# Ledger of designs, part 84: VHH binders against p49116

Target 1, 238 residues: p49116
Amino acid sequence: EGPLLSDTHVTFKLTMPSPMPEYLNVHYICESASRLLFLSMHWARSIPAFQALGQDCNTSLVRACWNELFTLGLAQCAQVMSLSTILAAIVNHLQNSIQEDKLSGDRIKQVMEHIWKLQEFCNSMAKLDIDGYEYAYLKAIVLFSPDHPGLTSTSQIEKFQEKAQMELQDYVQKTYSEDTYRLARILVRLPALRLMSSNITEELFFTGLIGNVSIDSIIPYILKMETAEYNGQITGAS

## First folded at step 4 (VHH)

Design uh0 (framework vhh_ozoralizumab_d1)
Fold by ESMFold2-Fast, scan of step 4:
Structure uh0 (fold): chain B 238 residues (1-238), chain A 122 residues (1-122)
Amino acid sequence: as target 1 above (238 residues)
Amino acid sequence: EVQLVESGGGLVQPGGSLRLSCAASGFTFSNYYMYWVRQAPGKGLEWVSEISPSGGWTKYPDSVKGRFTISRDNAKNTLYLQMNSLRPEDTAVYYCARNPYQGLTFSSFDYRGQGTLVTVSS
């Protein structure tokens, strides 16, 4: 009937812990990443089409794609987060760990490759000058992915993904009418999101979580939060 | 809180030029399609120009096409209307307005400013 996303779904405002410490630590990184994750989950939860799929289906979708949503959020909020500074500090720590023989070379190589893939993705999105509307629809396209194992209602999910693609096409054709190939350039960036390991994302950004709890285990809880409880999380209890 | 404040109106002679500005606050200006609309004395509201979030797409009705140019400065949260070859029939209160549907073109304005008066007369 109406559009898949409303104007409220285009706004995506991350509030960072203040101030950024002189020496980055796992707790500051984890708090920043947790705020982005909560914002991303709240964004998905607010979509009527997402709610229409039912709780079991929508929880399975987010479990399958949270790393893709989170990575798009990192790219969108890269300047607000000072992401390049965070990644540079992690790289410096990893290089020092190699010299002190504290971590295996194979593990360090895997993490470094992940960081380079993330930097390349964020740089490509910045080079394309992806706007807020485009980010909203890219997130919708990855959210409504019918091809994850274990999903039910795959035909309805595919229909919502196609609707997201159509609305993105309409927007890009009207806003960037002179750039005939812009949509294609944007869409070919999406497969790279699936090449990034969710377990390495967890290690880089969520190591500070109490009890070493997995993101998979907390997603159902976040999606079921009352609005007031969610707002408390993203404001850091202020 | 969304605020739109127009300025730049005044008295101008036929054939003259005028530039209107609209200062936007309380929302992410760069994410919205923006409009100029006008209301002549004793007449209804008339759409004057439309601009996309990036400024890459603009649209005008035939009544002002070729004479008026809409533009925006997203860094300054400001919308502009350059009016050339003004005619007596351009006399109106000019408003800037926001569209809530951002590229989906449902032609709905959720916020409008207080207006600035443009009088074209000798």
Scores: ipSAE 0.000, ipTM 0.077, lowest interface PAE 24.7, mean pLDDT 81

Design uh1 (framework vhh_ozoralizumab_d1)
Fold by ESMFold2-Fast, scan of step 4:
Order: C-alpha cells, then structure tokens, then sequence
Structure uh1 (fold): chain B 238 residues (1-238), chain A 119 residues (1-119)
C-alpha cells in the first residue's frame, strides 16, 4: 500500500577497505567488490516487499539478478571505488597473463569485451547523471524481474516491478519536469545489464586468495546473515 | 573478538593420515562458509577445502580431492580436516579461515598448525 522504497533505501554508502594499498592487487579488488555485493544484498533484504515474497523466492531472485545489481552498484559507486583505476589494474593483470601464456587468446577477448561493456555502461550512467533515487528504483526494477526461469510467485514479483516502474516515472516526471524523455533514456540502458556474463564478473572481481566458491552457492547464507554482524563487517567501524 | 584455534598438526611419514581441528569463537559459526588454507615454505597461500554453513556443500582442488575431507560440527563450533594418503608436497602450515564478506575471501585466519610429511 505504501511506497515500495523509503528514504532509507535511497541511501547506498560503500565503505572502502582501509588503508588503500600503494599498488592495487587482486586482494584489495576482491575485498572492495565483496563489500559492494554485500551492501547490495543487504539493500535488497531491507525492502519490505522483498521480505514478503519469502526466503525461497528471495534466494531465487538474487541468484538470478546479483550481477545486474552488482553492475548498477559499480556504476553508482564508481567514484568512491576509483573504478577506472581498478579496471586499469585488471587490464594490466590480463596483459601480464598474455605475456606468460596463462590465458588463451579467445578467453582474453571475452574478458576484454566484458570490461569494455562495463566501462560503456558506467560511462553512460555518469553522462546521464543518474541520482540516488533513480539508482534505487533501477535496482528495484532488476530485483523484481518476473521473467527469470524457475521463479514461483511471478505475478506478485511482476506487481512489485510495475510498482517500481510507476514510482520511478512519478519521481523523474516531478524532479526533471523539463526533460520529457529522461525516463526513456534511463530505461534503454537496462537491457545492457543482461548482456554481461555473471561468470566473467565473478572471475574479475571475486577470485581473491581463495576464489573457488560460486556466488550462487552462498547467496542464501548471506541473505540470512544478522544485520548487526553484517554491518560490522561492511563498515570497518570500531 | 573472532578467534580460530587450529590443532592436530605434526610430523608424519608419506602415506600417513592426520586430522586437523579448528575451535571457533566470537562469531555465529553456523552462518559462515569455512575454509582450510595452507602455506608451504617459500610459497603463497593455497586453498585446500571449503564447506558451506550447513555442511551440505564441500569443494576441493584436484591436488587434494579424494584424499582430504572437510567437515563441521555447528553444535561444537568446530571445523575438521581429515587428511589421508599424505605426500611430501602436503608439507605446510594449515590455517582455519572464516568467510570474509563472500566465500571468495576470508577476513580471519588462526595462527596455524604445522604439518610436516617426510621420511
């Protein structure tokens, strides 16, 4: 009955690992990405509509869309993460792997194509100057996607997605009243998220020192994590 | 607050067996993926096993698959590693590690327990 999202859902603050290393390494990149994914999953957990769908549906939705949520989070937090610097470090690592014959040329092409698509997406969002309310509703639209295989309660999910779309429309029309086509420009960016491989995202951002666990296998456990314990890990606060 | 205390390491002959234990405290043990990782002399860290919070999912690299078995007792907050058919290349300090934000990383490891496999 009320709005789908409250002001608390617009707040999305990433706390980076501290101190920043003199030279970027895979461990720092993995820790930074992990914090962003945890923040994204905690954000989803906090939505009353999401909670109302039940544990099994919540798990299925996040397994289906975590890569889309993560990519929106990368775009939203690009400045605080210094994402361009992280992507440059990943490219440098790939170039070193080519020189050591550790990766096939075909695999490197796939990974480089993924990085270029990610850069293009983040640049397009930056050029549109997407605000915090718009990001919150875009994340809600991808979260409440009824079209993923294997979902139950698809009619309820669709209703929440439509509610997210209507509230985004109302917000954009009121806030950017002089820009008649702003909503259309924002929405045409969303299909690009589904063209990005979750397997390549996982390989680029989530390998670390120990990196053989799939994100899909851990999602149900992260969604059950205590909020206080979760926040203590994310913020690094004393 | 988080503490992981490993035990069970020692000197064994090739082909021998050891069982490592890790006593966990300071966090809700049953909510986290747990790992065994090792560091051989002069080498980097290598993961050797992982286990889901419920114990229903386990994973191993090919180097130890079929020889090592990870298990957990959530009622006792204890993690185990059963190591069979030990080889000289298994010589390392073995660490119990707690999932960081995601299972792809860990935020705490104990002081380790030394496993030496030699004749």
Amino acid sequence: as target 1 above (238 residues)
Amino acid sequence: EVQLVESGGGLVQPGGSLRLSCAASGFTFSNYYMYWVRQAPGKGLEWVSEISPSGGWTKYPDSVKGRFTISRDNAKNTLYLQMNSLRPEDTAVYYCAKQSYLPTGFDYRGQGTLVTVSS
Scores: ipSAE 0.000, ipTM 0.153, lowest interface PAE 14.9, mean pLDDT 82

Design uh2 (framework vhh_ozoralizumab_d1)
Fold by ESMFold2-Fast, scan of step 4:
Structure uh2 (fold): chain B 238 residues (1-238), chain A 120 residues (1-120)
Amino acid sequence: as target 1 above (238 residues)
Amino acid sequence: EVQLVESGGGLVQPGGSLRLSCAASGFTFSNYYMYWVRQAPGKGLEWVSEISPSGGWTKYPDSVKGRFTISRDNAKNTLYLQMNSLRPEDTAVYYCARTYPQSFGLHDYRGQGTLVTVSS
């Protein structure tokens, strides 16, 4: 029973498509977002505690929290992604859609509100100067959420979440000992993640991915290949 | 910073052999499945081999099975690919990677690659 996370789980480095085009398009935005989603799934599956819960529980957890993990990843990688530039391009596209009557005004307002919530979340994390260890533990707290409907191993999930919270507390108190209320400022940011619509995130960032295929349908495929297909193989048979 | 540095590529005759190496740094190498992937000129990425964190499990596509052997030295943070009975169709830039290439066709990390040319 060692720590929940190792130094391996702190490393979270996004490789962007290069070069960035002068005019951002759906392909570049979708490719960038897909890279971040894949990195987030790879991060989650590498955690021994996550693997120990079993494939059905793993799939249910990630299906429930992928938008929260993705949003934390957007905040962590905002500079690498030039996220503000991507969001500005999306806003321009939405304004053009209003002029061409391609989308309802109410839907555009919902999407604009979502973009504003994303930007405010990323700005709050940047102002707090959240480090790599803090991001890793925040992602673990979100991943090991026992309160999602349909979960079967809720007591084990709760224990892993409590372990993540304890290790984050120990890290912050040791590393930022002079900032008595830092942990509280960080933790009060987490509830905002659940107020952001996964459907709108999918529409903004994943429209170009296989056309009309939901992230929910893709998650089991990724986790099955990375957990069941690999961990069960000895001889390399097809 | 995660870094993967491939070496060992070169020009070889059909039927020849090459050994590729990948030096890993910036992460706990022994905790990750590792992969060799290749990209022929003008083609997409193709998965070549897979190895478990301990080295106890390996997997190959039929195109290289019996000819290529993946191995790792966790003490040295190094991944290897032994390539035997090379064919012209094996000509590609070879990359080591931490991610399975079929997932969105994307890699968490891969190196700069090493060129392998099989020709007479």
Scores: ipSAE 0.000, ipTM 0.093, lowest interface PAE 18.4, mean pLDDT 79

Design uh3 (framework vhh_ozoralizumab_d1)
Fold by ESMFold2-Fast, scan of step 4:
Structure uh3 (fold): chain B 238 residues (1-238), chain A 119 residues (1-119)
Amino acid sequence: as target 1 above (238 residues)
Amino acid sequence: EVQLVESGGGLVQPGGSLRLSCAASGFTFSNYYMYWVRQAPGKGLEWVSEISPSGGWTKYPDSVKGRFTISRDNAKNTLYLQMNSLRPEDTAVYYCATQGFYSPRLDYRGQGTLVTVSS
């Protein structure tokens, strides 16, 4: 068997809605986030090892890890998205609510803590200067997580995760041979992804979804989309 | 279009219990903080409970803490309020409520359900 990922899996190009509005709104943020989510799911479904697990397992894996994949995608595409600007707009809006004492401070605190954890994660990845190969393998490691409840084929998923870890190690040792501790610094960032609430991610980025459906409920439909249909969705051509 | 429909109100004796339900539709229920608020005749709106999207976090004012329990069933898009040890001062119209992400207020409220605590 060949490598888990090919050069085609390293390419991760987000196309933003254009033009960026003068004032950020829930629809622009939601469309931007939806494009990233669709790109992330299309990336996952293009991996031969992922396809080999079968549709039921594919759906279960993505339902379990979409927030981790999405957060890695936010970090990878932070500049393209102007993520700092989006998060600053959200923070400003929430701080106005706190200042006016209009909402429960507990709810606002939970959302603000999530935003600060997200900013910290993205800043850590930027400081490490994570490259496209490293992002691809980190996404593969979180995608092929055998430890989510209700999964079948867990031994095969674990083997694919180990393969992803081994190939990341080989890449980092070859490319960053002078930095003995780089791999360790990268891998210790991953546990933070599990501490981020998928419900808060949905509230921040996907409130504008048409049909008022959860990400969990639409995942099977996105994974079944043909490539042409997927391209139509992310470009807004359909 | 957010819709919230409350039920379960009625007349109970002091010390009694009631369970209120709220059927939610038109939004991704599991993604939103939910609230119970009440309004006694001639008084303003009073917040009585708050629950996080996962149900892992709840909050109550001292007036109902220990007596009321908020819960949710995300699979059924339903919010609940279990009210125990009811007092005459708990007499009010009870509303299920939520807010839009960009709103500092409870933008969405149901029609309400009347709870009367009287001997």
Scores: ipSAE 0.005, ipTM 0.146, lowest interface PAE 10.7, mean pLDDT 83

Design uh4 (framework vhh_ozoralizumab_d1)
Fold by ESMFold2-Fast, scan of step 4:
Structure uh4 (fold): chain B 238 residues (1-238), chain A 120 residues (1-120)
Amino acid sequence: as target 1 above (238 residues)
Amino acid sequence: EVQLVESGGGLVQPGGSLRLSCAASGFTFSNYYMYWVRQAPGKGLEWVSEISPSGGWTKYPDSVKGRFTISRDNAKNTLYLQMNSLRPEDTAVYYCARGNYPTSLYQDVRGQGTLVTVSS
């Protein structure tokens, strides 16, 4: 039968609200991150295999892996977002806060370690020159992860993950035929995504979204959005 | 020249209410996230609430959620904290703080603080 992903799933284009401001603007950061999150969830919901698992399973999968999908999206869209500039400025501010004893050193250290892990991940993906097809299949591999606690239909999820792995292998072997170990180098990057705290990601990128709700609480609503409503979020039309 | 001046602290009985104010000067108040943080006797600093530049987004830790309300008046360059259903464990020096990020971790200026004592 047909491939897991269509050509439309390879195209992943983040539309930024405006050019990056000279002064780090919380609205710019939160709006950009929200657009990326919405784009990532719309990408997932458009996959026929994903819809075949049913609404409850879809919600559980995205709740379990949104941070991994978001981080892959940050890496893929790092240049468009000027992510390295944002993270460097945040690190500088955190270092000054430690020096002035303004905040708990333990918490600042945790956040700085998270930022370091994120920068290292994005740098490794950039160094490997991961293309759009590879990103699409890496996102599919993390989406169709059967090993999250509480999941139903784990056998079907595993079959879709295996299909994603097979199609990625076929693509890499045909496109990068001279680089025998490329697939292994790419796949070894994925476990690092699970070591990054979703709570710290939420604090850094989504505090301004709605202060009284969590990402976990909004996931079901994003997944149910109509295409026109979703396009309004991406283009800023409403 | 940047100044944050807190007021409104005092002694209150458990179950009572207090409203804290913070007068900001020397910067464009409406461009910054604002925070309330507190330090109880013998404890470290604890984040209490945050509010976005426009006032459209607020965030609270579970310890005060539902009891405390942060608000701002950008025309008057003033930040407020409405504290209801006060508990003895809310006893602390309360500080007004400024930041440029949507997280309590990114404070760059704090005031001198105002003491809140909750006791019978």
Scores: ipSAE 0.000, ipTM 0.191, lowest interface PAE 12.7, mean pLDDT 81

Design uh5 (framework vhh_ozoralizumab_d1)
Fold by ESMFold2-Fast, scan of step 4:
Structure uh5 (fold): chain B 238 residues (1-238), chain A 120 residues (1-120)
Amino acid sequence: as target 1 above (238 residues)
Amino acid sequence: EVQLVESGGGLVQPGGSLRLSCAASGFTFSNYYMYWVRQAPGKGLEWVSEISPSGGWTKYPDSVKGRFTISRDNAKNTLYLQMNSLRPEDTAVYYCAKSTFQYGPSYDYRGQGTLVTVSS
């Protein structure tokens, strides 16, 4: 049939909350992260192949990979978000928490390691100068991962992942014809995403969510939202 | 159970002012983004304002920017909308709204609404 992704799926535009507060706080960081999460889920839901898998499979896939999609989104939108500034503010808060004995040293070390891994990932993507088309297909490869435990329809998911890989290869070979090993350099970045803890991502970016509600618990509701509601979530307007 | 009760609507002349209130219960009000949305006769739902949990961030569409002000009192679990320089096109039922997901409007929880009529 036709391509897995259209030009519409390459467009990934994050609108940040405004105005930016003079001092970064949990609520601004959570609002910014929530907009990116909504944008990522809306992007996934717009893919015809994703829709064809059915509601139960869609929910299972996004629950399994939301952290990988979110991290790719952080890398892609790092400049728009001023991500380095946000991470510096979090690090400063963690260092002050150590001085006050408010958090265990073991937990702080885990969180600091996660931040360093996130910064390293974003820096590597920036150095590779990953374009919008490449980001779209990397997200598709991550989304259509057949190897998460508990998935059904794994053969169809694998076929969509292979189609994403083939289309990325075709794009890179045509667009960056002089750079023979570019595709390999891009693809070896993906395993790092699975080393990123979803629990630590929630702690860093989603601490302000309603009560103790997990991202896993809200995913089905986000995926069922109408397009107008998605636009409202992303921009705070509808 | 989530309850939102709006009040303060009424008949007002063009150029007049009204202050709407929304009493919230059944959830931790201070943890949620809150919204005002309106529905004019025969029209769809239109977003008119939003406010962050702390009240430190607010947003408005161009149609009401500079005329409407959203605020909240977390100690009283109350949301407000101050409406100034009202126009006939502001005539609508106004709803206090909350989203299932706290950072962004799905408007899936709304009160019964309060009618605002702007006419001479």
Scores: ipSAE 0.000, ipTM 0.140, lowest interface PAE 13.9, mean pLDDT 83

Design uh6 (framework vhh_ozoralizumab_d1)
Fold by ESMFold2-Fast, scan of step 4:
Structure uh6 (fold): chain B 238 residues (1-238), chain A 120 residues (1-120)
Amino acid sequence: as target 1 above (238 residues)
Amino acid sequence: EVQLVESGGGLVQPGGSLRLSCAASGFTFSNYYMYWVRQAPGKGLEWVSEISPSGGWTKYPDSVKGRFTISRDNAKNTLYLQMNSLRPEDTAVYYCVRHQLYSGTPFDYRGQGTLVTVSS
């Protein structure tokens, strides 16, 4: 009963750290990325269908797909983040690190390929002019993936994914009736998200995390945050 | 390869001052952002300051802003933390950290840290 997503789930507003530093640094990049990750997880936990699956299933789903949600968020918020400037700063920092740490040619290739894949993905989404409704449903399709190893309740997850796909189709048909093949162009972009390494994403955007904590280890804590605690984390307010 | 050796900790009264030092070796110190982080007894790690490679950019959390000053001497490969108006809640082990963007670890933790106790 009722739609999978409400109008509140279309609203995805990233609050950037202020002021922007004189020079982009790893801490500013990490704080910006952490805010986007927290916003993405809060978005997921606000979906009634997601809540209905229970805490263990919620944790397993987000652990499996956080990189895909984060990458969709980077594409959606690219302008707000000045993502191209952040990526340029990362590349400059990589060049300095290579000179000192003697990174192997294979590792350099892996990191550069990841950056190129990320740029291509964000450029493809921009070229398609993906709107807020389409981003919300793409995130829902990614979130409700029944094919991750170790999941329980896979039949219910599959039903929610099918509902997301149906509602996206209905939206695109109504809004972009002139482009019969728009939905297909959008959906074929999703497999690229699974080809990007979550470990490399973590190194590029989350190296500023204190305590050598992994994203996998903090996911259960973020999902259990009360709304007031979440607001304190994402806005920097007490 | 990379070594970071902290020093300068000790017992100090509330309102007092300490200067911590970190001697860096095994890398080109002037090319890296550097951080001070601390761990209070029974607590997790807390970031307390950062400094750009040139020293032209510094940042602090509100808990220490106006009291702590990070600086560096690139000619001596040394990082400093000047701590003024110390409070009992500043009691912690302080670590010097080099940030490495493309390691498999968020921070390359090399030192044993230096203990700062603010009491009596």
Scores: ipSAE 0.000, ipTM 0.121, lowest interface PAE 14.3, mean pLDDT 81

Design ui0 (framework vhh_8cml_1)
Fold by ESMFold2-Fast, scan of step 4:
Structure ui0 (fold): chain B 238 residues (1-238), chain A 123 residues (1-123)
Amino acid sequence: as target 1 above (238 residues)
Amino acid sequence: EVQLVESGGGLVQPGGSLRLSCAASGRTFSYYAMGWFRQAPGQEREFVALITYSGGSTDYSDSAKGRFTISRDNAKNTVYLQMNSLKPEDTGVYFCAAQPYTSWGLNSQYDYWGQGTQVTVSS
């Protein structure tokens, strides 16, 4: 019937922990990343089409794509987070670790390649000047991916993904009418999201999580969280 | 601060198995990546295996892949190295090491080391 996303789904505003420390530390990075993750999951659960798929399907979809949603969120919120400063510090640290040769070179190489892919992705999105509407629909395309193993209702998921693609196309054609190739340039960026390891993202951004719970383990609980509880998490008020 | 104590070393025949344990003191063990290193006679200390704070990721040296398994029990503040199909070249002192997550778990630098436990693979 109606559009897949409403104007409320286009708004995506990250509230950073305050004050910013003089020197970056794992707790500040973890809290910032956690707020972005919770914002991303709340965004997904607020979509009527997503709710219509049912709890089990919702959990399976978010478990499969949380890293892609999180990475899109990092790109969208890169300035607010000072992401370039964070990644530059991590790269310097890893480069020193490679010189010391005290860990498996294979693991350090995987983490470095992940950071370089993340930097390249964020730079590409910045150069394209992706707007909030475009980000919302890219997230929807990623969320409604019918090709993840173990999914039920794949026909309905594919229908929602196609609807997201159609609405993005309509928006881009009307808003950027002089740039006939913009949509193609945007969409060709998406496959890179699947090359980024969720495990490496977890190690980079979520090492400070209390109780050593994995992101995969907390997803069902976040998706069942009431709005008041969710707001407490994203603002740090509780 | 964390203090590490290794155990489980000994003499074993080629093809045999040993299980090493590393008991950690300290209230923040669960925020540390844990590694096993070894030093053979006349050689530099080398990396063997790594496990992240949650146990969700592991890494192994090429010589350890398929033969050794690292695991941890955060409730007991202990990390383990199960060594199977042991070879004479596995002989050495095995050290447990802890890497604090103040470095986001990405630094090769280990701040806390055990005293080591001797593993000898000989007929």
Scores: ipSAE 0.011, ipTM 0.201, lowest interface PAE 9.7, mean pLDDT 81

Design ui1 (framework vhh_8cml_1)
Fold by ESMFold2-Fast, scan of step 4:
Structure ui1 (fold): chain B 238 residues (1-238), chain A 122 residues (1-122)
Amino acid sequence: as target 1 above (238 residues)
Amino acid sequence: EVQLVESGGGLVQPGGSLRLSCAASGRTFSYYAMGWFRQAPGQEREFVALITYSGGSTDYSDSAKGRFTISRDNAKNTVYLQMNSLKPEDTGVYFCAANYGTFPSLQEYDYWGQGTQVTVSS
């Protein structure tokens, strides 16, 4: 009956760890990434349509799409995170390793290709000047993907995805009325998200996770957290 | 597949130096990246330093940079942490860890030693 997303779902404010270290380290990168992951999952959890699908479906959806949500979040928060600086530091480390660690060249190449794809994606989104409403709807389209294996309630998920697409179309046509092809340019960016490996994302951004817990293992926990717990994770409160 | 044993810890005055050693057993040591971590009383285990399997690249925490040096001797299956200009806040149990991979700073560590105590006190 009402819109899929409200104005409250457009607000996506990442709070970075403080103080920023003089030199980037694995701990700072992991803490920054964890805050973004928690913010992304809290955002998804706050959508009434998402809640209506039930805990089992919610867990399955987020397990299937967390990397896509996280990557959209990286693009949206790239300036706040100084993402280019983080990626440059990782690239510099890997480039130095390539010359010395010949036995591991294939793995280094795979990771470098992933970083390149991520940089291209973020650059494309920046060039399109994607706004907060557009990011919210793109995240909703990704979240309500009915095509992941093993999902139940696929007809309802598809309905919510279609509703997200319709509302995005309405918003873009109203707000960017002079740009006839803007919606098409935005939507053709989404397939690239599925080409990026969740395992490599986990390696690059979440290696420093305390307790060595996989993202798959923490997703059900994060989705069941109380509001106070979510707030604590997002703000970095001890 | 690898067992790690730390040594070289002890009591030292502020401004002093210690050299920690980590001896590895197993013929695959040269394939592992090696790291040093520490755990202070009442704190979580934190990263200190890492070195790639070839010894060609190193990385350090902000607190260790400029004071600590990690090195390795693959012929002796040993990794070292040279600690200079020690401060009371460096006090803790120091662990060595091994990671089967090419990016030790970006990978979870597979094997851990049992730790060696470092106490910096006057």
Scores: ipSAE 0.000, ipTM 0.117, lowest interface PAE 16.0, mean pLDDT 80

Design ui2 (framework vhh_8cml_1)
Fold by ESMFold2-Fast, scan of step 4:
Structure ui2 (fold): chain B 238 residues (1-238), chain A 121 residues (1-121)
Amino acid sequence: as target 1 above (238 residues)
Amino acid sequence: EVQLVESGGGLVQPGGSLRLSCAASGRTFSYYAMGWFRQAPGQEREFVALITYSGGSTDYSDSAKGRFTISRDNAKNTVYLQMNSLKPEDTGVYFCAATQYLGPWSSYDYWGQGTQVTVSS
């Protein structure tokens, strides 16, 4: 068998909506986030191992891990998205709302804690200077997670995850040969992804665009989307 | 501060139309993006439509696309929701909201009291 990922799976290029609005608005964030989500799911669909699991398993797998894939994508594309600017604007708004007693302090605290966890994760990845190959394999490790409830073909998923881990190890040992502990520092970041609420991620990034349709509901549609239709979504064409 | 008051709700037959209005007080209305949300009995509040501060960009939920049109008149400090081809599932209380920022529903700065829309035959 060949490698789990090919060179084409390392390329991950987000195209942002243009122009930038005068004020950050729900449309701009939701469009940007949707493009990243669509890019992430198209990336997963292109992996032969993922295709081999079959459509039902693919849907269940992505439903279980989309928030982890999306968060890794946010970290990888943070500069292109101006993510720090977006999060800072939200934080300022929430802090002003607490001070003026306009919104529930408990609700604001929950959202603020989520934003801080996201910022910490993105900052840790930036400090480690994670490269494109490392991001591709981290996404593969997350994607091929056999331990989510309700999954079928768990032994096959586990084998693909092990293959991703082995290929990441080989890459890091060869590319960063003088940094003996780099792999350990990278892998210890992954458990934090499961501490982030998918509901709060959905609220932060998908409120305006999705409306009454959940991410779980659109996942099967995106996974079955034709390449031309997918390209329309990532370029902002309806 | 911006204060929002909705109007135009009512009872309509399936396939009918309604035009909702949201009147805003204050001279800073043109600095805010305006949204419409709805809440059906026993359900959570959901996004319906959004218009940017200038009116240059709009966004709609999948259920609203092709049927609803959001517009604004900054000279009159008013935002509108034209609702066509109404369905029973459109029934709910419709709320107007104003924001300068993106993010969670809790990030909207100002909310109206809501106006009841009932689609029944």
Scores: ipSAE 0.000, ipTM 0.146, lowest interface PAE 12.4, mean pLDDT 81

